# VH-VL binders against q9umr5: the designs that were tried, part 312

Target 1, 268 residues: q9umr5
Amino acid sequence: SYKPVIVVHGLFDSSYSFRHLLEYINETHPGTVVTVLDLFDGRESLRPLWEQVQGFREAVVPIMAKAPQGVHLICYSQGGLVCRALLSVMDDHNVDSFISLSSPQMGQYGDTDYLKWLFPTSMRSNLYRICYSPWGQEFSICNYWHDPHHDDLYLNASSFLALINGERDHPNATVWRKNFLRVGHLVLIGGPDDGVITPWQSSFFGFYDANETVLEMEEQLVYLRDSFGLKTLLARGAIVRCPMAGISHTAWHSNRTLYETCIEPWLS
Below, E stands for the ipSAE of ESMFold2; O stands for the ipSAE of OpenDDE; V2 stands for 0.75 times the mean of E and O plus 0.25 times the DockQ between their complexes.

## First folded at step 16 (VH-VL)

Design wd7 (framework fv_dargistotug; at its last read DockQ between E and O 0.91; V2 from the best seeds 0.80)
Fold by OpenDDE, fold request of step 20:
Structure wd7 (fold): chain C 268 residues (1-268), chain A 122 residues (1-122), chain B 106 residues (1-106)
Amino acid sequence: as target 1 above (268 residues)
Amino acid sequence: QVQLVQSGSELKKPGASVKVSCKASGYTFTDYAMHWVRQAPGQGLEWMGWINTDTGNPTYAQGFTGRFVFSLDTSVSTAYLQISSLKAEDTAVYYCARNFKLEYPFYTFDYWGQGTLVTVSS
Amino acid sequence: DIQLTQSPSFLSASVGDRVTITCRASQGIRSYLAWYQQKPGKAPKLLIYDASRLQSGVPSRFSGSGSGTEFTLTISSLQPEDFATYYCQQLNSYPTFGGGTKVEIK
């Protein structure tokens, strides 16, 4: 039998968004138990990511317990960060494939409709004033806002991304790394035509330097220091990068070609 | 079972130094940070800081810089607290403690050493 | 620094009594609060974390509630072994503790 699949949605998303993905999985892997977690939907997805991590953990623990052979995680957009954190705090998870579907794994720094409605008067370059405040950190979006021009502020104020990245030392950094490394495969999916994840390379742990030049994963300090296990995962062949052009952000979970190429191979 | 066993009580003169040990067992020592908490006689608890047991990097709370040094001997799963230039106000029970929750926030302590009384008197 | 004020500092009660201890934070700390019990000559013992989550092995007569700036620890029916000092701890930043509440036998 196929391992169960757990799906975690993105910002302002719901289980309905994954109806096509469910169809694809059922078609290609009949009998697969797929659970799209219906937590923190819609506006509730703005809740602090740590709160979401706790909620999702409570939901996945029973599923994992019933699947001693392991499970697969498909985590879309913001959900990819939630899942990474989830895997970091779970010392007993049994995730075989962690599929990060167009997730801002290295953070977000760019104009987006997701932020515009919340901060209509804020420019990209000024959002750090809000996001790196205690008030700002109460919103999920700010939990992974990564301003390359205010790195010190990011490192000190980010209560989520900087921590799960191990960019700021913290009491659980070592055990988080250990736990995350329990994953069988890390499948990174994204593409240049996403239109939301900025830069799109963030889905592959690439990100801006201080000059807004995009550096690849292997050039990132988190990789070089192996702060949460990327270097180790890569070394053991556990990282899969699946870039695809021509896919908009809202289509990653519904594109058949993408599914067959980047998702399906890791659901066995 | 997780255990933190600290060294015995110390009696020191002002200006002297003391080194308290905390030996951990029952878990992987380097997986969990070690925290230090002070409690003066009849007073409350004061978090002194923590040390990354994997990297050896210490973080000191405000008021516990300079004379206080966290260190490790990972080969024997032991953390140390050294206090130099001891003062009378350093008289307290010093605890080592391990963090509990893996989720943020980080400073919940489920396992404690038995405490080490350090008395500083002339 | 975030200041935690516990009240009362001292509480006299009898076995079987319902006991409530309050902890107020100088600023909002969400649910980032823990409660500890400490007996003379012993290390603190974790009772409650995340404001309301009961630590494993702790009797159900202990409960925590609150969020933001006001929190409470409740012992529904005080037992002989519950006479001790209780501390709240905030975890919103570097941890700080309340001044403690000593629960004494009446």
Scores: ipSAE 0.916, ipTM 0.951, lowest interface PAE 0.4, mean pLDDT 96
Fold by ESMFold2, look of step 18:
Structure wd7 (fold): chain C 268 residues (1-268), chain A 122 residues (1-122), chain B 106 residues (1-106)
Amino acid sequence: as target 1 above (268 residues)
Amino acid sequence: QVQLVQSGSELKKPGASVKVSCKASGYTFTDYAMHWVRQAPGQGLEWMGWINTDTGNPTYAQGFTGRFVFSLDTSVSTAYLQISSLKAEDTAVYYCARNFKLEYPFYTFDYWGQGTLVTVSS
Amino acid sequence: DIQLTQSPSFLSASVGDRVTITCRASQGIRSYLAWYQQKPGKAPKLLIYDASRLQSGVPSRFSGSGSGTEFTLTISSLQPEDFATYYCQQLNSYPTFGGGTKVEIK
């Protein structure tokens, strides 16, 4: 029998978006219990990420309790950040595979349609004025906004990403790292044609330097300092990178080839 | 059970130094930060800062960056507060404290030491 | 830093009274506020966290409410053992405490 799978959705999203993924799992791993969490749907996905983490934590506790041999997480887009925070704040999680499906793991610095909808008069170069304010941090998008040209403001103002990355020291940093390191595998999925995640390498813990040159995961300070466990995970063979070209942001959970290549092998 | 046991009261003269200890038990000492809180006689509570018990790196609240030093001895699960060049206004009860809440925000102090009275008088 | 103003600073009430203590923040702190009870010669005891969540082992006559800048602690039916000083504490940034409210039973 297969371990249960928990699915966490992204921004402006709901459980309905995952109907094809559920079909693929049913076909290839029949009998797998799959729960798509129906919380913070639509506009509610703009609520502060710590509020979302608290709500999703309450929902996953009974599922994990019923599966003492472990569960898998499939976490899409913004949901991948929620899941990474869950792995840090839960000292009792039993997650085997954490599958991060096109998630902005090192942050976002891009003008996209959803950003234009929310902040229609702003461009990425000036969004830091909104996002790095107390009012801006009330929106989930701003919780992972990462302006490479205002790193001092990011480090000071971020109430979420800078903390879960260990870029700012805090009283729980040691325990968060220990909890995160209890995961069996970290499966990173994304690609150059995503069109939303900017830089797309954020899905693989890559990000811009001050010149907007993408530094890969192994060149990031958070990796080099092992601030939340990436270097340790890579050294023990627990990180899987599965890039795929030709997939737009809304198609990651409805592409059969991607599922078979990047997801299916990890749903033991 | 989680317990924080502090050293006994101290009577000191101005200009002396004091070192207050806080011994932790019932949990892994290096997993949780240790905070220090001051309460002068008849006054309210004042957060002094915290020390990372894994790295030994202290963070001091505004106004506590000079004569106040946080330190550790992890071999005996003990945090220390040292106050140098004692002044009469340093007379207070000093508490160590920690939390068990792992989610942000972190400063819910649900475990406290019994307090150590430091009296500075002639 | 975020300043917390408690009112009243002193309160005298009878057993059985409903008592309300107010804490005002100098800026918005969402729901990131805690309440503590401290009896003479003792360490503070956590009563309420996240503005309204009751700590385990705290009697249900204690409740908290509020968000933003205005918060209240309510004791629905004051008991003799509730003689103490009550402190609010904000958690939105590095913590600061209110000045306290001393409650005496008539």
Scores: ipSAE 0.634, ipTM 0.827, lowest interface PAE 1.8, mean pLDDT 91
ESMFold2, look of step 16: ipSAE 0.620; ipTM 0.812
ESMFold2 (binder alone), look of step 16: mean pLDDT 92; pTM 0.935
OpenDDE, look of step 16: ipSAE 0.888; ipTM 0.934
ESMFold2 (binder alone), look of step 18: mean pLDDT 91; pTM 0.931
OpenDDE, look of step 18: ipSAE 0.889; ipTM 0.934
ESMFold2, fold request of step 20: ipSAE 0.599, 0.583, 0.474; ipTM 0.812, 0.811, 0.768
ESMFold2 (binder alone), fold request of step 20: mean pLDDT 92, 91, 91; pTM 0.930, 0.924, 0.928
OpenDDE, fold request of step 20: ipSAE 0.909, 0.908; ipTM 0.946, 0.947
ESMFold2, last read: ipSAE 0.611, 0.558, 0.517; ipTM 0.823, 0.807, 0.784
ESMFold2 (binder alone), last read: mean pLDDT 91, 92, 91; pTM 0.928, 0.931, 0.925
OpenDDE, last read: ipSAE 0.903, 0.913, 0.912; ipTM 0.941, 0.948, 0.948

Design wd8 (framework fv_dargistotug; at its last look DockQ between E and O 0.89; V2 from the best seeds 0.00; counts 0 for: pae E 2.4 > 2)
Fold by ESMFold2, look of step 16:
Structure wd8 (fold): chain C 268 residues (1-268), chain A 122 residues (1-122), chain B 106 residues (1-106)
Amino acid sequence: as target 1 above (268 residues)
Amino acid sequence: QVQLVQSGSELKKPGASVKVSCKASGYTFTDYAMHWVRQAPGQGLEWMGWINTDTGNPTYAQGFTGRFVFSLDTSVSTAYLQISSLKAEDTAVYYCARNFKLEYPFYTFDYWGQGTLVTVSS
Amino acid sequence: DIQLTQSPSFLSASVGDRVTITCRASQGIRNYLAWYQQKPGKAPKLLIYDASYLQSGVPSRFSGSGSGTEFTLTISSLQPEDFATYYCQQLNSYPTFGGGTKVEIK
């Protein structure tokens, strides 16, 4: 029998977007209980990420309680940040595979159509003025906005990403790390042709330095200091990196080759 | 069961120092931050700051950055508050408190020590 | 910083009464508010977190409500053991406490 699968969607998204993924799971793992969480859809995905984490936690608790042998998470785009926070704040989670599907795990520093729609007069070079204000932190995109040219502002103002990355100390830093480390596998999926996640290596915990040179996960201070457990997970053999070229941001959950290569093996 | 047991009351003269202890039991001490809260006689509660019990790094509230020092002895699961150059206005009950709410926002205190009265009188 | 104003500062009520205590924040804090009970000579005890969630072991006669800037703690049927001072605490930044509401049984 297969462990239940919980699916968490991304920015301006809904549960319908995962119909092809559901078909793939049904065909390859018949009998698997798959729940696509129908929360914070569309415009509601702009609500503060901590509000989304609270809502998703309430939804996953009964599912995990009915599956004491464990569950899997498939978390897409912004949803991957929600899921990583869940792994930290739940001391009773029973997640085996956390599958991060093109998620901006180290943050976002890129102009997108969503940003043009939301802040039409802004561009990535000046968005820090909005995002690193208390008002800006009320929007989910600003919760993981990571301007490499304003690192001091990021570290002081981020109410979400700097905390879950352990970049700013807080009273729960140690227990969040211990909770995150209880995951069985962290499966990182993304690729250079995504077109939205900037840099795309954010899906693998890579990110820009001050010169916009991409440093890989193993070169990040959060990895070197093991601030939330990445170094420990990698040493344990629990991190799976599955890059795939040729996939645009909206196509990750509807590509069968991606599913068979990067997702299916982890849905025990 | 979670328990925080503080040292007994202290009577001190102005200019002296005091070290209040808070011994934790019933949980992994280094997993949870320890907070300090002051309550002057007949007054409300005043948060003083916290110490990371894993790293030993303290964070002090505004107004508590000079004469107040948080420290630890993790071998005996104990947090300490040291107050130097005591003043009469330092007369208060000093509580240790544990942060157990895992979700943001932080600073929910689910277990408290019984309090230590420090009286500063000449 | 975020200031919390509790009202009333003092309240006298009979056993069985419905008691309501309010806490006003100087700026919006969503549901990031906790309530504590402190009996004479004792440490504070957590009653309510996230504005409305009842802490384990707290009697069901206690409830919390509100969001933004206005919050309420309600005791549906006051008991003799509820004589205490009640504090709200905001969590939206470094924490601050309200000034307290002392509840006495008539």
Scores: ipSAE 0.552, ipTM 0.799, lowest interface PAE 2.4, mean pLDDT 91
Fold by OpenDDE, look of step 16:
Structure wd8 (fold): chain C 268 residues (1-268), chain A 122 residues (1-122), chain B 106 residues (1-106)
Amino acid sequence: as target 1 above (268 residues)
Amino acid sequence: QVQLVQSGSELKKPGASVKVSCKASGYTFTDYAMHWVRQAPGQGLEWMGWINTDTGNPTYAQGFTGRFVFSLDTSVSTAYLQISSLKAEDTAVYYCARNFKLEYPFYTFDYWGQGTLVTVSS
Amino acid sequence: DIQLTQSPSFLSASVGDRVTITCRASQGIRNYLAWYQQKPGKAPKLLIYDASYLQSGVPSRFSGSGSGTEFTLTISSLQPEDFATYYCQQLNSYPTFGGGTKVEIK
């Protein structure tokens, strides 16, 4: 039988968004138990990511317990960060494939229409004033806001991304790395036509330097220092990068070609 | 079982230095940060800071910079607290404590050393 | 710094009594609070974490409740071994402790 699949949605999302994905999985892997976690939907997805991590953990623990052979995670957009954190804090998870579906794994520094409605008076260049405050960190979006022009503020104020990245030292950095490394495969999916994740390379742990030049994963300090295990995962062939063009952000979970190429191979 | 065993009581004069040890056993030493907490006689608990047992990087609480130094000997799973230029106000029981809880926030302590009394008296 | 105020500072009780200790934070700390027990000449012992979760091995007569700025430790039926000093600790920022509550025999 196929391993169970757990799906975690993104910002302002719900389980309904994954109806096509469920169809694809059912057709190609009949009998697969797929659980789309219907937690923190809609506006509730603005809750602090650590709160979300706790909620999702409570939901996945029973599923994992019933699946001794392991489970697969499909985590979309913001959900990809939630899942990475989840795997970091769980010393007993049994995740075979962690599929990060167009997630801002290295953070967000984009001023897209998707975010502007939340901050109509804020420019991308000024959002650090809000996000790197205690008040700002109460919102999920700010938990992974990564301003390349205010690195000191990011490192000191980010209560989520900087921590799970191991960019700021913290008491659990070592054990988080150990836990995350329990994953069988890390499947990174994203593409240049996403339109929301900015830069789109963030889905592959690429990101801006101080001049807003996009650097690849291997050029990032988190990789070079192996702060949470990327270098180790790559070395053992556990990282899969699956870029695809022509897919908008809201279509990643509903594209058949994408599913067959980037998701299906890792659901065995 | 997890154990933290500290060095014995110390009696020092003002201006002297002291080094307290905390030997860990029963778990992987480098997986869990070590914290230091002091308690003056008849007083409450005061967090001094923590040290990354993997990297050796220390973080000191406000008021515990300069004269206080955290260090490690990972080969023997031991953390150290050194206090220099001792003052009478440094008279206290000093505890090492292991970090607990994997989720954010971090600063919960599940296992403690038995404490080391440092008395500073002229 | 976040300040924690415990009340009462001293509490006299008898075996079998229900004991309640309060910890008040100077600002909201969600459920980021722990409780410790300390006996004379001994190190603190973790009782409750995240305001309401019982640490493994701790008797079920201990319970924690509260969120935000008001927290409570309850001993449903005080036992002889429970006479000690209890401390609350906040985790919202760098950790600070309450002043302690000494539970004495009446």
Scores: ipSAE 0.884, ipTM 0.931, lowest interface PAE 0.5, mean pLDDT 95
ESMFold2 (binder alone), look of step 16: mean pLDDT 92; pTM 0.933

Design wd9 (framework fv_dargistotug; at its last look DockQ between E and O 0.69; V2 from the best seeds 0.00; counts 0 for: pae E 2.01 > 2)
Fold by OpenDDE, look of step 16:
Structure wd9 (fold): chain C 268 residues (1-268), chain A 122 residues (1-122), chain B 106 residues (1-106)
Amino acid sequence: as target 1 above (268 residues)
Amino acid sequence: QVQLVQSGSELKKPGASVKVSCKASGYTFTDYAMHWVRQAPGQGLEWMGWINTDTGNPTYAQGFTGRFVFSLDTSVSTAYLQISSLKAEDTAVYYCARNRKLEYPFYTFDYWGQGTLVTVSS
Amino acid sequence: DIQLTQSPSFLSASVGDRVTITCRASQGIRSYLAWYQQKPGKAPKLLIYDASTLQSGVPSRFSGSGSGTEFTLTISSLQPEDFATYYCQQLNSYPTFGGGTKVEIK
């Protein structure tokens, strides 16, 4: 039988968004138990990510317990960060494939429509003033805002991304790395035509340097220092990168070709 | 069985130095950060800081910089607190405490050493 | 720094009594609060974390409640071994402790 699949949605999302994905999984892997976690939907997805992590943890624990052979995680957009944190705080998770579906894994520094809506009076270049305040950190988007021009503020004020990345030392950094490394495969999915994740390479742990030049995963300090296990995962062949062009952000979970190419191979 | 065993009581004169040890057993030493907490006689608990038992990187609370040094000997699963230029006000029981892993936030202490009394008197 | 104020500082009670200790934070700390018990000459012992979660091995007569700025530790029926000093600790930032509440025998 196929391992259960757990799906975690993104910002302003809900289980409804994954109706096509469910159809694809059912068609190609009949009998698969798929659970789309209906937590923190809509505006509730703006809640602090650590709160979300706790909620999702409570939901996945029973599922994992009933699946001793392991489970697969499909985590979309913001959900990919939630899932990475989830795997970091769980010392007993049994995740085989962690599929990060167009997630800003190295953060967000984009001036997109959804950010403009949330921060209508703020430009991308000035959002650090809000996001790196205690007030700003109460919003999920700010939890992974990564301003390359204000790295010190990011490192000191980011209460989520900097911590799960191990970029700022904290008492659980070592054990979180150990826990994350329990994953069988890390499948990274994204593409240049996403239009929301900025830079799109963030889905592959690439990101801007101080000159807004995009550096790849292997050039990132988190990789070089193996702060949360990327280097180790890569070394043991556990990282899969699946870039695809021609897919907008809201279509990643509803594209059949993407599913067959980047998701399906890791659900068996 | 998780245990933290600290070194014995110390009596020092002002200006002297002391080094308190905290030996851990029953778990993987490097998986849990180690904290230090001070308690002056008849007073409450005061967090001094923590040390990353994997990297050795210390973080000191305000008021505990300069004369206070956290260090490790991972080969024997031991954390150390060194206090230099001792003052009378340093008289206290010093505790090492293990960080409870997994959950955010970070600073819950699930296991404690028995404490080390450091008395500073002329 | 976040200040924690415990009340009362001293509490006299008898075996079997219901005991309530309050901890107030100078600002909101969500549920990021722990409770410790300390007996004379001994190290503190973790009782409650995340405001209301009982640490393994701690008797069920201990319970914690609260969120935001006001928290409570309750001992439903005080036992002889419960005479001690109790401390709250906030975890919202670098940790700070309350001043303690000494529970004495009446």
Scores: ipSAE 0.852, ipTM 0.915, lowest interface PAE 0.5, mean pLDDT 95
Fold by ESMFold2, look of step 16:
Structure wd9 (fold): chain C 268 residues (1-268), chain A 122 residues (1-122), chain B 106 residues (1-106)
Amino acid sequence: as target 1 above (268 residues)
Amino acid sequence: QVQLVQSGSELKKPGASVKVSCKASGYTFTDYAMHWVRQAPGQGLEWMGWINTDTGNPTYAQGFTGRFVFSLDTSVSTAYLQISSLKAEDTAVYYCARNRKLEYPFYTFDYWGQGTLVTVSS
Amino acid sequence: DIQLTQSPSFLSASVGDRVTITCRASQGIRSYLAWYQQKPGKAPKLLIYDASTLQSGVPSRFSGSGSGTEFTLTISSLQPEDFATYYCQQLNSYPTFGGGTKVEIK
């Protein structure tokens, strides 16, 4: 009776990380078919996001085909960007709920431990020199790096985020918007105590202006132009915002209160 | 089944204008951009740019930002290439093309028009 | 812009020969390279995309390989219908084409 659920993991992550989420779904919605995609695990999650989108697309097609009534996506962290791109490039997807679990939807402008490991001489203020190069765009992190102080470089060099946001025009912009708008609900989850997503409001399509003042979704140019459908989705009541304080980045999929409040209601 | 059918060959004098048409069928015209590619006699292929078929906004490759104009008539699912002030150097076959896939990168073309020869001669 | 250099520019071979055509990019383009065949008076025909993926309907004697800056198109056993000009195309940015390789059958 419940629609199948497809889970897409984040950076340096694997299917094992979702064992608690799987148990919550089994306990509250017995009989739900849940598939945690076992692709691009660990260090493979650093591969270019377009490669990841292609691989995940191949995996979700047969699952969606077996479920003509629809499926749900739960997409964690970097995985939420993969899922948003999937919704744009698939002209026949049947996703009802897209649940974006603390994903950097408007990009990332913050230091992380693995970023320091990869680029030990760089901080967020100067990482644009690496990320906005052809070599840097070979790493998934750089595909959604969004330096608010170098917007011209971001717009020209980003091979992923600037395209899926419609910030640069491209031959498929119209069909990507139409495909994305076929989703039933967009469920945005995140919170101020995440500690990794920077600004944390990126999980709600908020982001910094040039002064590092956070502008919320409705103040973003991509919303105002409706470049990929956010304004349309909000107007039809299809965007659900579920912020929750007190949850660190690695705990979103292992917190029962978060699951019951923000996820379970959308797993029809 | 995607089809791109172009207008017939043109023989023009220098200084004239020409308008090449490309009529699309088998898909929703405004969902996908239209690309233009030229090939001078005995020469290779040269991408000229594309037009957004939903907004009408063209993007021109370097060297094609003056006398070359992309336009549309969406009511008949047709894209146009207009070349003004024709020169002998504009003698070429002009192709329209559509991308194969929705994923980045977009510029792999499986769907081509048959080509339109434009000859510019005194 | 990314420049593509094809070699050789011209090649003569017999039916049944193995033919190899090379395309070199001025910078790394991952696997974002396509190969086209063009017969006289016809539009180009897509053979291979993403460096090595064979387009549907293309005979299996055609194959592509390479990544980064060096790419090859191979015809394992040349057939009479394979005389044509072959173009590589990079897709890592706005598209550019190689100069072409004309294959003639002896």
Scores: ipSAE 0.589, ipTM 0.802, lowest interface PAE 2.0, mean pLDDT 91
ESMFold2 (binder alone), look of step 16: mean pLDDT 92; pTM 0.931

